# Designs tried in a protein design chat: VH-VL binders against q8k2p6. Part 16

Target 1, 141 residues: q8k2p6
Amino acid sequence: KYTSVCVGREEDIRKSERMTAVVHDREVVIFYHKGEYHAMDIRCYHSGGPLHLGEIEDFNGQSCIVCPWHKYKITLATGEGLYQSINPKDPSAKPKWCSKGVKQRIHTVKVDNGNIYVTLSKEPFKCDSDYYATGEFKVIQ

## First folded at step 3 (VH-VL; framework fv_bebtelovimab)

Design S57
Fold by ESMFold2-Fast, scan of step 3:
Structure S57 (fold): chain C 141 residues (1-141), chain A 124 residues (1-124), chain B 109 residues (1-109)
Amino acid sequence: as target 1 above (141 residues)
Amino acid sequence: QITLKESGPTLVKPTQTLTLTCTFSGFSLSTSGVGVGWLRQPPGKALEWLALIYWDDDKRYSPSLKSRLTISKDTSKNQVVLKMTNIDPVDTATYYCAHKTFGGVIVSYYFDYWGQGTLVTVSS
Amino acid sequence: QSALTQPASVSGSPGQSITISCTGTSSDVGGYKYVSWYQQHPGKAPKLMIFEVSNRPSGISNRFSGSKSGNTASLTISGLQAEDEADYYCSSYAGSDYVFGGGTKLTVL
């Protein structure tokens, strides 16, 4: 079990609406969006793009961070990769939004007396973003 | 170029209210992400943070001094004012105002440009 | 007393390297990446030398470098020069506060 780490004051992060931190040697980004805090691995599961530099946009009713490198869309709440699919059996049908499942590891954010705490998540056991989360891919040194 | 300058009384009596003004140039407190803080340094001692005000009028205070401090700004005059109530001889110090910014979308916690400081002596 | 512990003094000869330590707790130096170092010449305002542990502002010599391990941050000055003689203060974010070290007087022999 990972211990929680204080990464800053909520009154400070609310001004910038995002923050980067190193938690137990793992680089994370924390987003403040629509009144909620969301933490995830800083590098996109697809190719390691820097999510802290991405834009937040809503797709299919879900708030996502959009990776600046290849525009992959990751839900803030669950770490799911969203994409549009077309039905090859019905090419006249409009594209629809689908989920690839949880691809980006999210972490728990807790606010206590105005302090923001991040606790690293071990669930799922293996997540695609893990490849970029440590070692040679570190963005914060 | 960013510059700041402190002004106010150099000698004040115990129990009075100390009012200090920071006048700055090279930036505006209407710019998102900008803040101005106040710090002090008693002769021969360490620096101590007092207060901070941001462009959106959000104010932060040292926990130990919060009840004695009021920080305010006049964006049109490029000024930030600090008031400290019930001054005591232990408040004798050089008082500095200093600039800070968020560094874009990332929260920052340092002061990058400082005024020259103004020595305030508290004595009867 | 100061929240962060620094040695009162350090000394070195021109061309040598010195290191100044700054020790806090897990609620300041150990808990955040927000350690700064300030240089102060007698009668002058502090000048930012290092921010966020190891970053240098534009115009600051690469002879100045910063690092952190656990609850201790360090400022290293290489190739000592006479003008480096000054007081050096460390600072750290501490949640609702900004805390400072007691200062280290650097003497260049």
Scores: ipSAE 0.006, ipTM 0.589, lowest interface PAE 10.4, mean pLDDT 86

Design S58
Fold by ESMFold2-Fast, scan of step 3:
Structure S58 (fold): chain C 141 residues (1-141), chain A 124 residues (1-124), chain B 109 residues (1-109)
Amino acid sequence: as target 1 above (141 residues)
Amino acid sequence: QITLKESGPTLVKPTQTLTLTCTFSGFSLSTSGVGVGWLRQPPGKALEWLALIYWDDDKRYSPSLKSRLTISKDTSKNQVVLKMTNIDPVDTATYYCAHKTFGGVIVSYYFDYWGQGTLVTVSS
Amino acid sequence: QSALTQPASVSGSPGQSITISCTGTSSDVGGWNYVSWYQQHPGKAPKLMIFEVSNRPSGISNRFSGSKSGNTASLTISGLQAEDEADYYCSSYAGSDYVFGGGTKLTVL
């Protein structure tokens, strides 16, 4: 039921490789990284930290936004929370990368004639970041 | 505190080239997402955007005036320069330089801090 | 002509509310959510009052509010005060240009 919303020009977003926007009363951040656009809810699923102020780093072959508040790692492509599991019985063993599943709602980004369009996603039906996508947690005035 | 100030000639003759300098403080044009634009306002008339330069030296010009305009920057001196060729009496206006902000938002299409303006009169 | 249409003048009494309209096309006001409003007192530089349709810069009174419907944006000033008397200009991003209205002179009676 959500229509796509034009949020800006490709040439402008690429300058800083990110932007914030309000789409159908929902605050989102759009990242441009390694030739691809990724949109997600602006507040981190863990505690509502501002993802648009975070750093992008690659972990286990996946590009992630790192929340500036608690350093939670969220994949740009799927919205999964990544973490490293450590075996306390074998501290010399290499830590393993694990996923907590999809925690951050991602949205669809389409580029057309130099314009960037965002379409809000309804999948998954419930997502942890939805809690912070309410008026009480609004980042943009 | 962001401040900008325009400087240049106050009186120019038709066919000459007008050169205006914007000197600013309180921000750096090396900061990602920041830009400085030039606008003008003829006496008693509407504002008109002329040109914009970004931190990465990307330049944008008003479509109607592009052939007459050159914008450049000296980041180390905190200066932006606008040149307008083939000046005409119709170019008489107060010229402003202004800051374009990206305070958490990369896509910004407004000017938040303005210089005081400099009146340029074009007459023979 | 100015790309955006504003009334030449508007007036109100202290304490009242007034609204200034700004009408464009689907290529500027209607197509983008990037409408700004500037206040200008005689002999002074423009001052940003509203950006991105309805947002206020820090330090701008909440008596100033902005909205948009279709191709028309509006600036509403509530609780009119004498110092509100000024020219008001709307502006919109237009993809490759920044377009402006002709300005509205607000008189506080």
Scores: ipSAE 0.115, ipTM 0.694, lowest interface PAE 5.2, mean pLDDT 88

Design S59
Fold by ESMFold2-Fast, scan of step 3:
Order: sequence, then structure tokens, then C-alpha cells
Structure S59 (fold): chain C 141 residues (1-141), chain A 124 residues (1-124), chain B 109 residues (1-109)
Amino acid sequence: as target 1 above (141 residues)
Amino acid sequence: QITLKESGPTLVKPTQTLTLTCTFSGFSLSTSGVGVGWLRQPPGKALEWLALIYWDNDKRYSPSLKSRLTISKDTSKNQVVLKMTNIDPVDTATYYCAHKTFGGVIVSYYFDYWGQGTLVTVSS
Amino acid sequence: QSALTQPASVSGSPGQSITISCTATSSDVGGYNYVSWYQQHPGKAPKLMIFEVSNRPSGISNRFSGSKSGNTASLTISGLQAEDEADYYCSSYAGSDYVFGGGTKLTVL
């Protein structure tokens, strides 16, 4: 349904390690991390926080962008919300890493002849980040 | 305040090498995200980008002129130098140096502060 | 090599709005959202007016606005003033090059 859109050159994006773009009227952030490109909706699924201003950290072996507003952790590869399950009845128990499922819409990134292309994802049909991805919540105009 | 100023010869003969120097203040070319570019404008014609150098010594050149251009920097002197070989009358233009930055987390492709320009005339 | 096409001239009266178009001849150039606009008064260096299609640098009047549809970017100047009389150049990043339009001379009648 969506055509791929060239958003920039690989050599330029690698220099900043992230960029923001508007693709088919949708605001996205592209991250370059550990040799891989990851694109997702720019606003966090929780409260619309600006993910392009967040820190990338690893949790339970998965690279995540951490939303600067409420520290929600979103996997770069899948858009899953990660959290620690802590048992309040046993404070000495080791916390467990859990996933809330895919909450942040991710998009496909392809590199071709030094150009970075983003193709918007239509799956899942409805994603929590969709609420902040269009209309009045736009970061870039 | 960011300022830039171009200097170099105002008259050059065909086949010679043109050397232009950009001297700047108000920023350091050791600051992450900062770059300095060179552009030119022949009398009555459009602007043309020539070259760009970044804080990390990464260099970019106009595809049509790459074989003739060399850009370098001296961070301690706040200077960027452009050399253009095999000069021709069609290279007659006002030459500008200009500042750019990534703006932190985004890739940018614009020049926000420009020098006054220096007119270089190429004639025999 | 693809270029950006601008009208050679536009004119307007004080208080009016005018629009200058900038059309890419190639989808590759027009597909980038890295459009900038520069104002140049006679004998002066270019001044950045708009970057990344619609953003204004600090100190630039909100009378200047930018937009883009398909392969055509537009600079709109509202409330036209005598000091707006200048040449206006669009620019776009095209992968390995910074391309510029031919320039538009704005005359304030």
C-alpha cells in the first residue's frame, strides 16, 4: 500500500546516529544502532513523549529507546514495551523482564546504494502509538 | 555571534590553482555536529555548492567538481581552505563560505550563516 | 542532472501575499524533505529564511512560510513589504549534492 520514501544518505544518518522524517504525512524517527537501522513513530505510545530525544539502552539483551518523559522502554527491533515485573509480596525476588506486546509502530528501513528508504507499516491494524502519530500531535510540521 | 570571512586572490589566470581561505569566529570546528561549506555564484546566476568539511574531518564534494576540489581545515586557526585546480573563465564567481550544524539529533542540509563573499575573476 | 525550477520573477503590492514555487524535475530530489529558502539582496550574501520545508530560523519574520506538495515546494510571503524585494533561491539535498533553483526576483510594486 505504502511506497518507500528516501529520507537521506546512509553516510549522513550514521554521523548523527538518528534522524527525524515525515513519511506520507507520518512523523518517524530513524535510529542507527549497533550497525542496524530502526524506524518507528516519533511519539511514545504512552503519552506522546519525543522518542528522538531519548536514550538508547539495553534491557534483557534487547536494545531499547527510553522515552524521556516517563522512561518507558521500547524495543528498537519490534516496538514492544518492556517493563520489570516486581513481586511486592517478596521484595527479595529477582525482577522479571516482561513485554506489553507491540505498542510502538515500527516501520521498514532499507538501505539501497547508500540511500535510506522508509516504508510505513500497516501491521498491526491498530497500534497504540497511532493516536499520537497524526493530526494535532505532530512534532514536525 | 557566528561570523565568517573569505579571503584569497581576486584575479586568477586560466590553468592556475585557486586557493581561498575562510576565517571564522563564534564557533569551533572541533564541536560535534559543526561543518563549514563553500559555495559560489557566477555573476547573475544561481548558487552552486562546492564542498563541505565537518568537525571530524569528513569531507564532501560536489559530484561535478570533485576531481578539481580539495577542502581542508586548521581547527587551531579557525580556518577552512578550499583549493580548485585548473581554473577556467567559467569559474568566475563570488565565492562564499558558510556554517552548518546538525542541530543535535537530526541530520540537517542547510547553511545558516554566510560570509560576505569574495569575487574571483578568471581571465587571461 | 536534475535541477530545481523556479519562476524567473514574481511581483506584488505592499500588504499582499505572494508565493514562489520550486519544482524538482526528478522524484529523487523532490522526495527529500530537506528544502531550504535563501533571500539575497543585491550585493549581499544569501540569508537563510526557511529550512526543512517549513521551519524558520530565530529572528525570521512569521510572514515567511514554507510548504511542499509532491515535487513542488513553495515559499509564501504575507504582508509584503518593500524590504522583501530581493532574489529568492530554493535549495534541496539530493543525496550527494546540494542543488539550487535558478532564483526568483521578487519586485514589490
Scores: ipSAE 0.025, ipTM 0.654, lowest interface PAE 7.5, mean pLDDT 86

Design S60
Fold by ESMFold2-Fast, scan of step 3:
Structure S60 (fold): chain C 141 residues (1-141), chain A 124 residues (1-124), chain B 109 residues (1-109)
Amino acid sequence: as target 1 above (141 residues)
Amino acid sequence: QITLKESGPTLVKPTQTLTLTCTFSGFSLSTRGVGVGWLRQPPGKALEWLALIYWDSDKRYSPSLKSRLTISKDTSKNQVVLKMTNIDPVDTATYYCAHKTFGGVIVSYYFDYWGQGTLVTVSS
Amino acid sequence: QSALTQPASVSGSPGQSITISCTATSSDVGGYNYVSWYQQHPGKAPKLMIFEVSNRPSGISNRFSGSKSGNTASLTISGLQAEDEADYYCSSYAGSDYVFGGGTKLTVL
């Protein structure tokens, strides 16, 4: 079990609507969106793109961060990769929204007395974004 | 380039109100994420943070000095003003104003550009 | 009350390395990863050397590096030069306050 780390004041973080932090040697981004805080690994599971520079958009009723490098869509709440599939045998059919499952590791955010705490998540045991979360891929030294 | 300069009286009598002005250039205090703070350093002592004002007029004060401090800004004049009431000899210090960026890619709680400082002596 | 403790002085010879520690005396302060280091030459304003534990501003020599283990942050200066002789202050954001260490005087022998 990881201990929670205080990353700042709620009143401060709400101003930028996003922030980056280093929690137990792991780089994370915290988003403030629609009154809620969401934390995840800072680099996109696909190719390590900087999620803190992405845009937030809704897809299939879910708020997602869109990676600026290749436009991969990651749900803020669950870290799922969303995509649209097409039927090659019927190209006129409407595309379907599908999930690749949890690809981006999300972390727990809690607010206590105006302080924001991040607790690193162990679940799932292996997550695609883990590849970019350590070592040579670090942005923040 | 970002520059800041402090101005105000260099000698103040006990019980008076100290008014210091920070005049800056190279940035606007209407830009999202920008703030200007005031800090001081008594001769031979450590730095102490006093107050901070953000682009959106949000004001923050040192808990120990909050009742004595007022920070304000005039964005059109590129100025931030600090007022400290009931001044005492213990308030003798070099006073600095400093720039910070909050809403950048990496959010941090540090001051990246500082004015030269102005020494304020409190004496009767 | 001092939330951050630094040694009063440290010394080294040119070309050597020195480390200055900054220990949070409160667990609340020690939990923040917003540690900065400032260099101050006599009669001058402080200069930002390190922010967020280990990041260098543009133009700061890579001889200066920062780290943190538990409640102790460290500034390491390698390849000591005469111009490194100065006071060094650590700082951390503690929620409602910006706290500073008492300062360490570095003497280059």
Scores: ipSAE 0.099, ipTM 0.683, lowest interface PAE 5.2, mean pLDDT 86

Design S61
Fold by ESMFold2-Fast, scan of step 3:
Structure S61 (fold): chain C 141 residues (1-141), chain A 124 residues (1-124), chain B 109 residues (1-109)
Amino acid sequence: as target 1 above (141 residues)
Amino acid sequence: QITLKESGPTLVKPTQTLTLTCTFSGFSLSTSGVGVGWLRQPPGKALEWLALIYWNDDKRYSPSLKSRLTISKDTSKNQVVLKMTNIDPVDTATYYCAHKTFGGVIVSYYFDYWGQGTLVTVSS
Amino acid sequence: QSALTQPASVSGSPGQSITISCTGTSSDVGGYNYVSWYQQHPGKAPKLMIFEVSNRPSGISNRFSGSKSGNTASLTISGLQAEDEADYYCSSYAGSDYVFGGGTKLTVL
């Protein structure tokens, strides 16, 4: 049901490899990385850290944005939270990369005639980043 | 240089609809990343944000006032119009329009150029 | 009703430094780096002095500086001058809203 919104031009994002936009009252960041566009909620699912100020790094073969506040790692392609786990039963084993599942809502990006369009995603119905994407947490009890 | 100027009635009666027009120069509201907002300030009180409209016709409204507000633009006339329904004496304020930009690669969350303001008094 | 808390007034003498605080919550000042400060002289429109916590627009004196710690932002004016006498308002982005402080009247004695 969401209509696509033009958020800017390809030439602007290709120099900086990121841009921010407000789409239907939702604040998003768009990344250009390795020839692909990725859009997600601008605030990290963990504590609302500003993802547009983070660094992009590869972990376990997946490109991630690293939240500048607490270094949480979020996959660009799927919005999954990546972490390293240690088995208490085998503490000598090297830590392994695991996924917490989709925690950061991602949105659809389409390019047409040099213009970048973002369509907000309803999938999944509930996503951890939703808490920081709206003013709901500001409601005083 | 960017300039904005508010216009509209200076006296409005309760329950009427207030219509304010912002006329601007020095920028185009067809330019990617540009927006115009409306804010108000009751005499001796704090500033309050009301609404925003962007170059692509995206609109944002203050959550507390959304049901009363409509913002629109006429890019060819360099104008942005705000309508507020069911006006009340507590809506007495100086109303400002102001320029806002995305900056291309980063969204701005501040208003850099402001109109002079227009005082609207609501009384019977 | 102001969403952000500022002192009603502050005062200083020419050449001194003063600081104005602006306290919010984790959903505005504490949650974003999008704090702005506006100066307003009587009968005039607000003028942007600081944006994004600590940045100055072109033409704004370096005597004006901004900072933030947790839920509190601060505006510092050094080398105080008579022309600095004005009302100062803080503002923060707040997700779906823009919130403002109640304003601080600066008197230069």
Scores: ipSAE 0.000, ipTM 0.527, lowest interface PAE 13.9, mean pLDDT 85

Design S62
Fold by ESMFold2-Fast, scan of step 3:
Structure S62 (fold): chain C 141 residues (1-141), chain A 124 residues (1-124), chain B 109 residues (1-109)
Amino acid sequence: as target 1 above (141 residues)
Amino acid sequence: QITLKESGPTLVKPTQTLTLTCTFSGFSLSTSGVGVGWLRQPPGKALEWLALIYWDDEKRYSPSLKSRLTISKDTSKNQVVLKMTNIDPVDTATYYCAHKTFGGVIVSYYFDYWGQGTLVTVSS
Amino acid sequence: QSALTQPASVSGSPGQSITISCTATSSDVGGYNYVSWYQQHPGKAPKLMIFEVSNRPSGISNRFSGSKSGNTASLTISGLQAEDEADYYCSSYAGSDYVFGGGTKLTVL
């Protein structure tokens, strides 16, 4: 229920495939990956690591940003935390990919006339990343 | 320390092509994220952006002047060259070259270090 | 056509605070949060004072601060000093262009 904010030009963001922005006092990172734009809170839900400095890698068919601090994997499309688990009923089984649910707050990105707009998603649920989105955890940009 | 210096003719006749060179030190245009732009300021008037070139040779031009402008770089010489065709007395201005960063993950839209400027007078 | 409007002049006394406004005349310009402020002393090149609305480059006094409300950005200078007397230009990225305000002459009385 925020208004959209223009954060830059499509052609400019495509050069580095990511950018940081302040949208309604909230620090966000926007990623351009495989033809799509994804925006999320800039600090990782786990310990506040800087996601804009992370690497993008695919896990179990999903593109993720990997937090540089503790290597937590966050899906670009949904903000889910991915991890590998061993089936406790069969400890010899190969680890499989699981989701911790939506942990990282994602925001809506829309492109119009070559301009990139971000609309914040504040409700309807709490995300773990909200803890690091307060002024006390301000990122040095 | 980043420094830039403009050079070129100080007097140019109408209809000629103006060629200005920016020579810099303290950074390289082979470094990812770096760009150099050209701006001008007519005497007593506001600043106007003209052109920009990035490390990867991508070029941007002021929409109103694009047909008259060519920007190029020589990375090995630490130089950026601006050419403006069909000059007119209204092009009389101090011309500046300036550095900008595109710091890997950060898109920037400002110029952080500027040359001293060179005054170009267009007169017959 | 100017995209950013500034007052032609502003004045203040040493130790006081002054504010210079910069208003975008269209939403295309005013919608971006890429506002910069440059200080220019007579005969010198512009110097970057503020970028991206409110950020200061290393080495710039914290007496200089920036803010934005709607389509109007503001540069505030606190604790005015004689050396602050200069022309101040705001600038914004407008997609395909870098636009500049007309400049404000600050006089320190």
Scores: ipSAE 0.006, ipTM 0.602, lowest interface PAE 10.1, mean pLDDT 85

Design S63
Fold by ESMFold2-Fast, scan of step 3:
Structure S63 (fold): chain C 141 residues (1-141), chain A 123 residues (1-123), chain B 109 residues (1-109)
Amino acid sequence: as target 1 above (141 residues)
Amino acid sequence: QITLKESGPTLVKPTQTLTLTCTFSGFSLSTSGVGVGWLRQPPGKALEWLALIYWDDDKRYSPSLKSRLTISKDTSKNQVVLKMTNIDPVDTATYYCAHSFGGVIVSYYFDYWGQGTLVTVSS
Amino acid sequence: QSALTQPASVSGSPGQSITISCTATSSDVGGYNYVSWYQQHPGKAPKLMIFEVSNRPSGISNRFSGSKSGNTASLTISGLQAEDEADYYCSSYAGSDYVFGGGTKLTVL
């Protein structure tokens, strides 16, 4: 449904490792990490924190963006919220990595002739990050 | 090759409006993520950011100077214009325009700079 | 006032390594990955040396490296050469502003 939008040049994004863009009135962040491009809604699903200002770290073998506001961990590849489950009844038990499912809407990135294209994803039809991607949470002029 | 060049008056009187033009080549200010900023440097002093305009016409201004500054673009002419009102001798500086790669909310860095143009404010 | 503090000067001999610090008066720099370093020779425009803390533009020598710890960013120049003698400025995005340090004059002895 959505058309692809050219958001920049491959060389420039690789030099910067990330960028932000407005695609069909939706604010997105594009990350370049370990040779791959990942795009998602710019505001964290938890409280609207600015993901483009976060750090990328690996957790349980998955590369994540860490929201700078409340340190929520979001997988770059799938938009899943990761957390560690701790059993207070057994403090000797190793913390276990768990997923809350897809919470952050990810978008498709394609490279063609050195140009980076983003296509907005309508799947899933409802995603927690959608709340912060519309209305008064947008800051575009 | 990305190039930028500043132009405008070299001498301005106090209380007047300073108008500076940045003419560029090697990129389009219609490309997503691209912006052009204005910065200045008084003689012997540190750099100071003034304003930035993005490809989608989003504009950002230094908080301390916001009321005095207007930035605009003409994408067809490859130009960005900065206007600063109520000029004062303390505004004497070399003014630079620079290419920026970043988003509508945050510019990340200035990777190509014009030569700079010295503007002296005196009567 | 400047939100980023740099030493006024630093010096080294050819072949030596030197480090220039850039410290935020607040925690803004510590929370954000948008620190840049610029080199400026007398009478010339600034040149981008490092962006986003530790990334080098194409054509910049790997003798230049950037890092950040807490609220302090650092520029390190290894194998110091005469042509490295210049003013160095750090910069950071600070929410609603781009702030610059006061600059550091590097002298190659």
Scores: ipSAE 0.000, ipTM 0.506, lowest interface PAE 14.6, mean pLDDT 83

Design S64
Fold by ESMFold2-Fast, scan of step 3:
Structure S64 (fold): chain C 141 residues (1-141), chain A 125 residues (1-125), chain B 109 residues (1-109)
Amino acid sequence: as target 1 above (141 residues)
Amino acid sequence: QITLKESGPTLVKPTQTLTLTCTFSGFSLSTSGVGVGWLRQPPGKALEWLALIYWDDDKRYSPSLKSRLTISKDTSKNQVVLKMTNIDPVDTATYYCAHKTFGSGVIVSYYFDYWGQGTLVTVSS
Amino acid sequence: QSALTQPASVSGSPGQSITISCTATSSDVGGYNYVSWYQQHPGKAPKLMIFEVSNRPSGISNRFSGSKSGNTASLTISGLQAEDEADYYCSSYAGSDYVFGGGTKLTVL
């Protein structure tokens, strides 16, 4: 288990609605959206796109960050990749929202006395976004 | 080109209120994302942050000095004013004002990129 | 004691490399990527040399580089020159405060 790290002030992230930080040598983004804080690995699980530069949009009732590189949709609360599937046996049916499972590692955010703390998550043991959390992908813009 | 210049009294008596003015050019505090801070440095000692004001009148203060400090701005005059109450000889220092960018709107910055020349304030009876 | 600890002095000869350390005394300061470094010549205002651990402002020589490992940030000056002789201060954001190290006097022998 990692120790929690203070990454900034609540009043700052509320003004910017997001911030980036390096926590225990891991690059993360913290989003403030609809009164809640969400932290995840900064690089998209698909191809390493910079999630801190993405747009937040709601899909199927879930708030998602949309990767600016290839428009992959990642839930803020759970790190799940969302996509629309179609039923080839019924082409008149509306596309259905589906989850690819947890693809983006999320981290715990706690607010205490106006300070924002991030605790890195080791669960799941392996997550697709881990590939982009090391090496050449370590640069925050 | 961003420039800042501090002005105010060079000698202040204990218990008085110190008022310092920062006059700047090359940017406006009406522009989103800009801020001006105050810092000080006692002779031969480390830098200490005092206060910061942003374009939207958001004010931040050093926790240890918050009760003694008031920062304000006059955007039309390109000025930021710092007031420190109940001055003491330990407040003798060179006082600096400095520019900062809040961030890109995506990331927040926590450094000062352009500094005034500083003004030495001596507190003695 | 400062929240950021620097050696009081370092020295080197022209052409050599020197490193100045800046160690956080708590994880809530040391976990940040908000480390900056300032150079100060006698009687002058501080000058920003490095921000966010390793980034250089426009116009700063690439002889100056920054890095961080755990709670310790480092400023490295390569190809040391006489004009590098100055005080160097590290700084970081600590959630409600901008904290500064005690400063390191660099002497070029």
Scores: ipSAE 0.019, ipTM 0.656, lowest interface PAE 7.6, mean pLDDT 86

Design X1
Fold by ESMFold2-Fast, scan of step 3:
Structure X1 (fold): chain C 141 residues (1-141), chain A 124 residues (1-124), chain B 109 residues (1-109)
Amino acid sequence: as target 1 above (141 residues)
Amino acid sequence: QITLKESGPTLVKPTQTLTLTCTFSGFSLSTSGVGVGWLRQPPGKALEWLALIYWDNDKRYSPSLKSRLTISKDTSKNQVVLKMTNIDPVDTATYYCAHKTFGGYTISYYFDYWGQGTLVTVSS
Amino acid sequence: QSALTQPASVSGSPGQSITISCTGTSSDVGGYNYVSWYQQHPGKAPKLMIFEVSNRPSGISNRFSGSKSGNTASLTISGLQAEDEADYYCSSYAGSNWVFGGGTKLTVL
């Protein structure tokens, strides 16, 4: 279990509603959206796109960060990749929203006395975004 | 290029109000993420942070001095003004204004460019 | 008094390496990764040398490096040069304010 790291003041993140930080040598983005904090690996699981530069939009009732590179949709709360599927046995059916499962590693955010703390998550044991969180992809923006 | 310059009286009497102006160029206080702070250094002593104002008019003050300090900005003139009331000889110091930015979405807690400083002596 | 503790002086010869310590508490240096180091030549304004423990601003020599262990931050200057002779101040964000060290005078022999 990683120790928690203070990444800034609550009053400061609220100005931009997001921030980037380096926590235990891992680059993360923290979003403040609809009164809640969400932290995840900064680079999109698909191709390493910069999630802190993305737009937050709701899809099928879930708030997502949309990667600016290829428009992949990642839920803020769970790190799931959302997509629309067609039903091949009913071609006239409207496409529906589906999940690829957890693809983007989510981290824990706690607020204590106006300070924002991030604790890195080791669950799931392996996550697609891990590929872009280590090695030559560790570049501060 | 970012530059800042302090101006104000060089000699102030005890109990008066000290007014200092920071005039800057190379950035705008209408730009999101930008702030300007005031710091001071008594002769031969450590630096002390006094106040900070952000682009959105959010103001922060040193807890020990907040009752004596007022910071304000005039974005159209590229100026930030600090007022300190009830001046005392212990307030004799070189006063600096300094630039602060978030660096994109990274919340910064440091001052990257400083003015040359202006020495203020408090004496009767 | 200054909130952060630095040695009053340090000295070294050209080409040598020196380290300046900066000790605070868990409410400043130990609680945040927001330690900065400033260089000040006589009669001049402070110049930012290191921010956020170990980062260098553009244009600052890689001879200057920063680190932190617990409540103590350190500034290391390698390959000492005559122009490095100056006062060095550490600073840390402390939640509601900035705190500073008392300063260290570096003499290049």
Scores: ipSAE 0.421, ipTM 0.784, lowest interface PAE 2.3, mean pLDDT 89

